# VHH binders against (R)-2-hydroxyglutarate dehydrogenase (hgdH): the designs that were tried, part 40

Target 1, 331 residues: (R)-2-hydroxyglutarate dehydrogenase (hgdH), of Acidaminococcus fermentans (d2rju7)
Amino acid sequence: MKVLCYGVRDVELPIFEACNKEFGYDIKCVPDYLNTKETAEMAAGFDAVILRGNCFANKQNLDIYKKLGVKYILTRTAGTDHIDKEYAKELGFPMAFVPRYSPNAIAELAVTQAMMLLRHTAYTTSRTAKKNFKVDAFMFSKEVRNCTVGVVGLGRIGRVAAQIFHGMGATVIGEDVFEIKGIEDYCTQVSLDEVLEKSDIITIHAPYIKENGAVVTRDFLKKMKDGAILVNCARGQLVDTEAVIEAVESGKLGGYGCDVLDGEASVFGKDLEGQKLENPLFEKLVDLYPRVLITPHLGSYTDEAVKNMVEVSYQNLKDLAETGDCPNKIK
Below, E stands for the ipSAE of ESMFold2; O stands for the ipSAE of OpenDDE; V2 stands for 0.75 times the mean of E and O plus 0.25 times the DockQ between their complexes.

## First folded at step 16 (VHH; framework vhh_7xy4_2)

Design j2 (from y5 with S54T; at its last look DockQ between E and O 0.82; V2 from the best seeds 0.67)
Fold by ESMFold2, look of step 16:
Structure j2 (fold): chain B 331 residues (1-331), chain A 121 residues (1-121)
Amino acid sequence: as target 1 above (331 residues)
Amino acid sequence: QLQLVESGGGLVQPGGSLRLSCAASGFDFSSYAMAWVRQPHGKGLEYIATISYTGTRTWYSDSVKGRFTISRDNAKNTLYLQMNSLKPEDTAMYYCARIIRTPEGYTYDYKGQGTQVTVSS
């Protein structure tokens, strides 16, 4: 079984190889993405491909794959919108994806950003990097064990974030559109208004549902405690970016951390040092450092998340090849 | 067994009002977010409104916002849709649906048999 894996970073190569020891595929990993006729033609002689979100299995590339004899299309992503699923089905391609990879990876990043904002470590270490060791009043911090942490969205990731903050000694409350059973040992489920009124730190872990719109609106922010911290490592569209900027500028938010931005493709993955950013809201967010912390969509860039993406993709291929089905088959 | 039974549909003139009900049984209704969706004849399902498990949060499609109100009575295991200022475009089969969490977000795992709403002069 010959497998071409697109969009593989050097640091991920050992994980691809280690996971393969129990499958025995003939793998080739390339840094290139499936974006052009030329990168589609790289699959000559391969039975299967493993894609990423920047790989576009459009009609042209799927036609090339069919001509080349590619049999299976895997994607090591939870999203599948980069694949023309209807056309791939017409051409007879079985497809599979990775619905979950590591809720811990994303939850840990959110906790990290919250703690950096609470303890002022970005501010402080930026100064000590320039040999300024003076202690000032801005560095004075509340201990998280004396904080209430509000978790908006109590799915898999939100519950892990709640567990982590609970383990650190915080009082943890949370809100979800469902009643979430079995969380009482580490989280009290309350209304959104109570999360807003009581929380010193709020972390967002809800899915984005277009019909529901943003979760973090001007009204949401108005109801938060003065000086509270907000973190969004879920989806950029959950937050009204302009409203958050206003809240940080006024001091309503003591800090804002994010791993996502609505429209992030214009900046994430690029070195734009010394340049004015295309999106003026992103320019303002960067200028608010260190009260605003931005990581460039790193939530799944961890050893366990990559290991899961790769292992599940290899298992999906094995299941498809042996039985014609797998639990993660794209219908 | 799990059931969702819609009622309250009928023929109404443009500008009129109608109240739909959905009786739920066979599951813990008060733990679930619920939705109304509709299907105009010959078309696919169209999202109308969502309500959280307590009823404290609601969402609406742009096509019905300001005219329709979703509500629930957890003591009666009943979901409601109050429909005001009805338009011919609102003519459809209306369904209540139970929402469940998936890795990708939310989906409907059960939909009732539906109740027909016809808005015509």
Scores: ipSAE 0.694, ipTM 0.908, lowest interface PAE 1.3, mean pLDDT 93
Fold by OpenDDE, look of step 16:
Structure j2 (fold): chain B 331 residues (1-331), chain A 121 residues (1-121)
Amino acid sequence: as target 1 above (331 residues)
Amino acid sequence: QLQLVESGGGLVQPGGSLRLSCAASGFDFSSYAMAWVRQPHGKGLEYIATISYTGTRTWYSDSVKGRFTISRDNAKNTLYLQMNSLKPEDTAMYYCARIIRTPEGYTYDYKGQGTQVTVSS
């Protein structure tokens, strides 16, 4: 079985190779994303492709795969919106995804961004890196143990985030569309309005549902405490970007940390240093540093998360090839 | 055994109002988000309203926003849909549905037998 893996970074290659020892595939890992006709054509001679986020298996690319004789389409992500699933099915492609990674990977990043904003470490370290060691009023910070942290979405990732903040001594409150059992020791479940009213830090870990739209709206922001910190390491679509920018500019938000952007494919993964960004909202976000911190979708960019997604993907392929089905088949 | 039983449907004139009820049993109703879905004759299912387990958050489709209100009484294990300003296009079988979490979001795993709503002059 020949397998083409897209969007593989150099540091990830050893993991791909190590995991493959058990499976014995003929793998080729490329740094390129599936985002052009040319990158789709790279699949010539391959039986399977393993995609990642911001790889777009659209109709055009799927047609190319069909023409080339690709048999299996895998994505090493929980999300599948980058795949035209209906058309892929029409073309007869078995597909599989990775429903879960390391929740710690994403939760820890969210906590990190929150703490950086709370303690103004981005601001301070950027200055000391330039040999400015002067202490100013902006550097004055609250301790997290004196904060109320609101967690919106209490799934696997949200619960881990809640646990981490609780371990640091914060008062943790949370909201989910479902009642979550067994979390009373580290998180008190309350209404969203109460989360907004009481929280010094809010971190979003909810799924994006198209029908429901953004969670962070102008109304959401209006109800938050003045100077509160917002963190989004979930989905870019969950946030009204323009509203967040306005909130940061006005001081309503003390800071915004994000690992995702709505339309992030246009900028993430690219070196655009010294260039003006095409999306003016992204330009404004960047300009709001150090009150706005952007990581380029690094939530799952950890040793354990990568290992998991690779192993599960390889297993998915094996199952599909041997049985025609797998537990993680895209239906 | 899980049961969802809808009631309150009927024939109404355009501009009229109806209130649907859904009696839930056989599961911890107060722990689940719930939804109303509808299916016009010859068409697919449409999510029209969703409510969190406490009732503090609600979502509506564009087609019913401003006209319909979803609510719940957890003490009575009952879901409600207040439908105002009804239109002929609202004619459908209406179902209450129990919502569950999926890796990418939410879906329903159970729905009731449904109650017919017909809006006609």
Scores: ipSAE 0.537, ipTM 0.816, lowest interface PAE 0.9, mean pLDDT 95
ESMFold2 (binder alone), look of step 16: mean pLDDT 88; pTM 0.881

Design j3 (from y5 with T102N; at its last look DockQ between E and O 0.87; V2 from the best seeds 0.71)
Fold by OpenDDE, look of step 16:
Structure j3 (fold): chain B 331 residues (1-331), chain A 121 residues (1-121)
Amino acid sequence: as target 1 above (331 residues)
Amino acid sequence: QLQLVESGGGLVQPGGSLRLSCAASGFDFSSYAMAWVRQPHGKGLEYIATISYSGTRTWYSDSVKGRFTISRDNAKNTLYLQMNSLKPEDTAMYYCARIIRNPEGYTYDYKGQGTQVTVSS
């Protein structure tokens, strides 16, 4: 079985190779994303492709795969919106995804961004890196143990985030569309309005539901405490970007940390240093540093998360090839 | 055994109002988000309203926003849909649905037998 893996970074290669020892595939890992006709054509001679986020298996690319004789389409992500699933099915492609990664990977990043904003470490370290060691009023910070942290979405990732903040001494409140059992020791479940009213830090870990739209709206922001910190390491679509920019500019938000952007494919993974960004909202976000911190979708960019997604993907392929089905088949 | 039993449907004139009820049993109703879905004759299912487990958050489709109100009484294990300003296009079988989480979001795993709503002059 020949397998083409897209969007593989150099540091990830050893993991791909190590995991493959058990499976014995003929793997080729490329740094390129599936985002052009040319990158789709790279699949010539391959039986399977393993995609990642921001790889777009659209109709055009799927047609190319069909023409080339690709048999299996895998994504090493929980999300599948980058795949035209209906058309892929029409073309007869078995597909599989990775429903779960390390929740710690994403939760820890969210906490990190929150703490950086709370303690103004981005601001301070950027100055000291230039040998400015002057202490100013902006550096004055609250301790997290004196903060109320609101967690929106209390799934696997949200619960881990809640646990981490609780471990640091914060008062943790949370909201989910479902009642979550067994979390009373580290998180009090309240209404969203109460989360907004009481929280000094809010971190979003909810799924994106197209029908429901963005969670962070102008109304959401209006109800937050003045100077509160917002963190989104979930989905870019969950946030009204323009509203967030306005909130940061006005001081309503004390800071915004994000690992995702709505339309992030246009900028993430690219070196655009010294260039003006095409999306003016992204330009504004960047300009708001150090009150706005952007990581380029690094939530799952950890040794454990990568290992997990690779192993599961390889297993998915094996199952599909041997049985025609797998537990993680895209239906 | 899980049961969802809808009631309150009927024939109403355009501009009229109806209140649907759904009696839930056989599961911890107070822990689940719930939804109303409807299916016009010959058409597919449409999510029209969703409510969180506590009732503090609600979502509506554009087609019913401002006219319909979803609510719940967890003590009575009952879901409600207040339908005002009804239109002929609201004619459908209405179902109460239990919402569950999946890796990609939310869906329903159970729905009731439904109650027919007909809006006609």
Scores: ipSAE 0.593, ipTM 0.839, lowest interface PAE 0.7, mean pLDDT 95
Fold by ESMFold2, look of step 16:
Structure j3 (fold): chain B 331 residues (1-331), chain A 121 residues (1-121)
Amino acid sequence: as target 1 above (331 residues)
Amino acid sequence: QLQLVESGGGLVQPGGSLRLSCAASGFDFSSYAMAWVRQPHGKGLEYIATISYSGTRTWYSDSVKGRFTISRDNAKNTLYLQMNSLKPEDTAMYYCARIIRNPEGYTYDYKGQGTQVTVSS
């Protein structure tokens, strides 16, 4: 079974190789993304491909894959919008994805951003990097064990975030559209209004549902405690960015952390040092450092998350090849 | 066995009102988010409204905002849709649906047999 893996970074290569020991595929890993006819043609002589989110399996690239004899399309992503699923089904491609990977990767980043904002470490270390060791009033912090942490969204990632904050000694409350059983040891499930009223820190782990719109609206922010911290490492569309900027500027939010932005493709992955950003809201967010912390969608960029994505992709291929089906088949 | 039974449909004049009910059984209704969806004759399924397990959060499609109200009575295992200011375009089969998680968000895993709403003069 000859497998072409797109968008593989040098640090990921050992993980691809190690995971393959249990499968024995003939793998070729390339740094290129599937985004041109030339990169689609790289699949000549391969039976399967493993894609990333920056790979575009559009009609033209799928036609090339069919001509070249590619049999299976795997993606090491939870999102599948980069694949023209209807056309791929028409051409007869079995497809599979990775619906879940290490929830700890995302949750830990959210906790990290929250703690950096709570304890003012970005502010303080930026000053000491310039040899300023003066302690000022902005550095004064509430210990997290004296905080209430609100978790919005109690799926797998949100529960891990709740467990981590609980382990640090915080009072943890959470909200979800479903009643969540079995969380009572580390989280009290409450209404959204109660999360907003009581929380010193709110971390967002809800899915984005277009019909439901953003979760963090002007009304959401208005109901939050004055000076509270908000973190979004889920989806950029969950947050009204202009409303968040206004809330930070006024002091309604004491801090905002994110790993995602609505429209992030215009900036993430690029070196734009010294340049004015095209999106004026992103320009304002950057200017609000250190009250605003932005990481560039790196929540799943960890050893365990990459291992999970690769292992599941290899298993999906095995299942598809042996039986024509797998639990993670794209229907 | 899971069962969703819609009722309350009928023929109504434009501008009129109807209240739909959905009786749920065979699952822990009070733990689930629920939805109303509709299907006009010969067309696809259209999202109408969603309500959280406790009833404290609701969402509506743009086509019905301000006119329809979703609610629930967890003690009676019943979901409701109050439909006001009805228009001919609201004519459809209306279904109660149970929501479950999927990897990208939510999906419906069951809907009832439906109740017909017809808005005509």
Scores: ipSAE 0.714, ipTM 0.910, lowest interface PAE 1.2, mean pLDDT 93
ESMFold2 (binder alone), look of step 16: mean pLDDT 86; pTM 0.855

Design j4 (from y5 with D62Y; at its last look DockQ between E and O 0.88; V2 from the best seeds 0.68)
Fold by ESMFold2, look of step 16:
Structure j4 (fold): chain B 331 residues (1-331), chain A 121 residues (1-121)
Amino acid sequence: as target 1 above (331 residues)
Amino acid sequence: QLQLVESGGGLVQPGGSLRLSCAASGFDFSSYAMAWVRQPHGKGLEYIATISYSGTRTWYSYSVKGRFTISRDNAKNTLYLQMNSLKPEDTAMYYCARIIRTPEGYTYDYKGQGTQVTVSS
């Protein structure tokens, strides 16, 4: 079985190869994303494809895949919005995804950004990189054990973030649209208003639900404690970017960290050094460094997350090819 | 065992009001987010409103925001939809739905049999 794997970075290649030992597929890994007719044509001679979130399996590309004889569409992602699922079903494509992988990958990045903001390490190390070793008043920090940390969204990733902050000695509170049982040892579930009122650090781990809109609005920010830290490593659409910029500029937020931006495709993955960014909100966010920290969607770029995504994708393909079904089939 | 029973529908004139109720049983109602959805005749399901488990957060589709109010009484295991300023386009079968968590977000895993709302002269 010949499998074309899109969006594979050089560092990931050994993981794809090692995971394939159990399966024996004829794999070809390319750095390209499925985002043009030309990259769709790369699937000529292949039986299956493994996509990423920046691969667009739209109507045009699915028509090309059907013409080329591609039989299976896999995605090594938990999100599936990049696939026109109804049209793919009409064309008869079995599809599968990766519903879960290491929650630690995202949670750890969120904790890292929060701690960098709390302890001023971006500010301080940027100065020592220029041989400035003076200690100033901005470097004075509150210890996290004296902080309340609010977790918005208590799914798998949010619970890991809560556990990590609890292990560091923080008081941890959290909010979710469901009652979450079994978290009492490391997190107190409270209302969103209480999270906003009491938290020195808030980390967002909620899903984006289009009907619900953004979670972090101007009203959300107004209700936060003066000087609090906010981190979003979930989805860019959860945050009103202009509202966050205003809050950092006024000092309402002491710091903002993110691994995602609404509209991030215009900048993430590109070297734009020395250039003015086309999106003026992103330009402002970059200008607010080191009070604003941006990582370019690195949350799942870890050994464990990539291994799990690849293993599950290979297993999904095997199940679909052998039985016509799998537990992770996209319905 | 799991049941959602909608009531309170009927015929109403444009500009009028109705209050829908949904009696829940067979699950821990107070732990779940809940929704109202509707289905106009010959069309697909349309999202109307969502309420969190505690009732402290609510969301509305743009078509009903400002006119409809979702609420719940966890002591009575009952979900409500107050519908004001009704329009002919609000005519539909209205369903109470239970929301469950998925890896991508949320989905409905159960809806009741519905209550018909008809807005006409």
Scores: ipSAE 0.664, ipTM 0.893, lowest interface PAE 1.6, mean pLDDT 94
Fold by OpenDDE, look of step 16:
Structure j4 (fold): chain B 331 residues (1-331), chain A 121 residues (1-121)
Amino acid sequence: as target 1 above (331 residues)
Amino acid sequence: QLQLVESGGGLVQPGGSLRLSCAASGFDFSSYAMAWVRQPHGKGLEYIATISYSGTRTWYSYSVKGRFTISRDNAKNTLYLQMNSLKPEDTAMYYCARIIRTPEGYTYDYKGQGTQVTVSS
């Protein structure tokens, strides 16, 4: 079976190849994302495609796949919003996804951003890299053990984040739409309002529910402590970007760390150095460095996470091909 | 066995009010987020409101926001929907639904038999 893998970075390629030893596919890995007609046409002669985030299996591209004789569509992501699932089904494509990766990968990144903002290491290291070793008032920091950390969303990733902060000595409180059992030792469950009122650091690990809208709203921000740090490594849609910008500019937020943006496909994965960004909100976010830290969706950009998503994807394909079904079939 | 039993529906005039109740049994009600959904005759299922396990967070569809209030009493294993300023467009079968976590977010895994709400002059 011939498999085309999109959005594969050079450092990931060895993992794709190593994992394939068990499966014996004829794989081709390309760095290109599925985001144009031309990239869809790359699937000529292939039986299956493995997509990632910001690969768009829209109607146009699905039609191309159908025309080319592609049989299987896989995504190595938990999210499937980038796929027109209904139309894909209409066209008869079996599809599968990867429900979970390494929760540590994302949680650790969130903690890292929080700590960078708390200890002003982005600011300081940028200066020392230019051989400025003066100590100023901006560098003065709180210790995390003297902070209350609020975790919004206490799923797998949120719980790991909570554990890490607890291990560092912080007081950890959390909120979830469900009652979470067995976390009493490292996280106290409270209301969202209490999280907002008490937290020096808030990290978001909730799913995006379209019907519920953004979690971080102007009201959300208003209720936070002055100077508090906000981190979002979950979904860009969970945050009112304009509201966050205003909060950072006013000093309401002491800092904002994010690994995701609403509309991130327009900028992530691109070298736009020296260029003005088309989205003025993104331009403003960038300009707010070092109060705003942006990573370009790197939560799952780890050896373990990549291995997991690749293995599961290959297995999904095998199951679909051999049985017509798999545990991770997109229904 | 899991049960959700809705009550409180009926015929009401436009501008009137109703209070729906949902009695839950067969599971740890206090640990679950709950929702109200409705289905007008000949139409699909429509989301109305959601409430967190503790009742501290609520969400509403645009169509009912400001008029409907979702609440719960965990000690009584009961979900409520206060419906004010009812409109003919609110006519539907109303269901309480249990919410469960999925890899992508949330979904409903169980609904009651429903209670009919009819708004007519």
Scores: ipSAE 0.559, ipTM 0.829, lowest interface PAE 0.8, mean pLDDT 95
ESMFold2 (binder alone), look of step 16: mean pLDDT 89; pTM 0.889

Design j5 (from y5 with D62E; at its last look DockQ between E and O 0.89; V2 from the best seeds 0.74)
Fold by OpenDDE, look of step 16:
Structure j5 (fold): chain B 331 residues (1-331), chain A 121 residues (1-121)
Amino acid sequence: as target 1 above (331 residues)
Amino acid sequence: QLQLVESGGGLVQPGGSLRLSCAASGFDFSSYAMAWVRQPHGKGLEYIATISYSGTRTWYSESVKGRFTISRDNAKNTLYLQMNSLKPEDTAMYYCARIIRTPEGYTYDYKGQGTQVTVSS
């Protein structure tokens, strides 16, 4: 079985190779994303492709795969919106995804961004890196143990985030569309309005539902405490970007940390240093540093998360090839 | 055994109102988000309203926003849909549905037998 893996970074290659020892595939890992006709054509001679986020298996690319004789389409992500699933099915492609990664990977990043904003470490370290060691009023910070942290979405990732903040001594409140059992020791479940009213830090870990739209709206922001910190390491679509920018500019938000952007494919993964960004909202976000911190979708960019997604993907392929089905088949 | 039993449907004139009820049993109703879905004759299922487990958050489709209100009484294990300003296009079989979490979001795993709502002059 020949397998083409897209969007593989150099540091990830050893993991791909190590995991493959058990499976014995003929793998080729490329740094390129599936985002052009040319990158789709790279699949010539391959039986399977393993995609990642921001790889677009659209109709055009799927047609190319069909023409080339690709048999299996895998994505090493929980999300599948980058795949035209209906058309892929029409073309007869078995597909599989990875429903879960390390929740710690994403939760820890969210906590990190929150703490950087709370303690103004981005601001301070950027100055000391230039040999400015002067202490100013902006550097004055609250301790997290004196903060109320609101967690929106209490799934696997949200619960881990809640646990981490609780371990640091914060008062943790949370909201989910479901009642979550067994979390009373580290998180009090309350209404969203109460989360907004009481929280010094809010971190979002909810799924994006198209029908429901953004969670972070102007109304959401209006109800938050003045100077509160917002963190989004979930989905870019969950946030009204323009509203967040306005909130940061006005001081309503003390800071915004994000690992995702609505339309992030246009900028993430690219070196655009010294260039003006095409999306003016992204330009404004960047300009608001150090009150706005952007990581380029690094939530799952950890040794454990990568290992997990690779192993599961390889297993998915094996199952599909041997049985025609797998537990993680895209239906 | 999980059961969802809808009631309150019927024939109503345009501009009229109906209140649907859904009696839930066989599961911890108070822990689940619930939804109302409807299916017009010859058409597919449509989500029209969703409510969180506590009732503190609600979502509506654009087609019913401002006219319909979803609510719940967890003590009575009952879901409600207040339908005001009804239109002929609201004619459908209405179902209450139990919402569940998926890796990408939410769906339903159970729905009731349904109650017919007909809006006609």
Scores: ipSAE 0.695, ipTM 0.881, lowest interface PAE 0.6, mean pLDDT 95
Fold by ESMFold2, look of step 16:
Structure j5 (fold): chain B 331 residues (1-331), chain A 121 residues (1-121)
Amino acid sequence: as target 1 above (331 residues)
Amino acid sequence: QLQLVESGGGLVQPGGSLRLSCAASGFDFSSYAMAWVRQPHGKGLEYIATISYSGTRTWYSESVKGRFTISRDNAKNTLYLQMNSLKPEDTAMYYCARIIRTPEGYTYDYKGQGTQVTVSS
């Protein structure tokens, strides 16, 4: 099996190689994304492709893959919206995805952003980088063990975030649409209103459900404690960006951290230094540094998350090739 | 054995009201988010409403917001849908559904046999 893997960074190569020892594929890894006819044509002579979220398996590229004799389309992502699934199915492509990978990767990033905001390390280190070592009143911090941390969404990732904050000594409360059993040792499950009322730090780990709309609305923010910290490393659509900007500007939020933005494709992955951003809301968010921290969708860019995504993708290919089916088949 | 049994459907005039019930058994009802969905004749499933495990959070499709109320009684293992100001376009088979978490979000892993609601003059 000859496999072309898109969007692979040099640091990820050893993981692709190590995982392949069990499978023995003929692997070629390229840094390019599937986004043009030229990058689609790179698959000449390959049986399968492994995509990322910045790869677009649109009608044009799927037609090229069909002509080239590509048989299998895999994506090392939980999201599949970058694939025209209906057209790929019409062309007869079996497809598979990675429904889950290291929850620790996302949870740890959320905790990191929260702690940077709580302890004012972005503010302080930006000043010491300019040789200003004076201590001011803004640097005074509450220890996390004296904070209540609210976790909205108690799925796999939210529970890991809750465990980490509990291990740091925080009082941890959480909310979910389901009763979550087995969390009593590290998290008290409460109503959303209680999370809003009591939390010094709120971290969002809920899925985005279109019918439910955003979780973080103006009403949500109004009910939060004055000066509280909010972190969203889940989905950009979960927050009303304009409402968050207003809340930071007014001091209602003491800080906001995120790894995702609604419409992030216009900026993430690009070097726009010195340029005015097209989206005025993103321009405002950047200007609010260091009270706003933005990481560019790097939550799964870790050793364990990449290992999980690659192992599952290789196994999905094996299953599809041997049986025509796999547990992670895109239907 | 897991069961969801809908009842309370029937024929009603436009502007009328109807209350659907869903008796749940064979699982820990009070731990699950639940939904009502409907299937109008010749169409696919339409989302109607969702309720969290405790009943403290509810969501509604735009087509029913303000007219329908989802509720639950965890002591009786029963889900309800109060339907007011009924319109002919509300005519459908109504299903009680159990929601489960997936990597993509939520899905329905079990749906009852349904109860027919017909709104006609």
Scores: ipSAE 0.698, ipTM 0.907, lowest interface PAE 1.3, mean pLDDT 93
ESMFold2 (binder alone), look of step 16: mean pLDDT 87; pTM 0.865

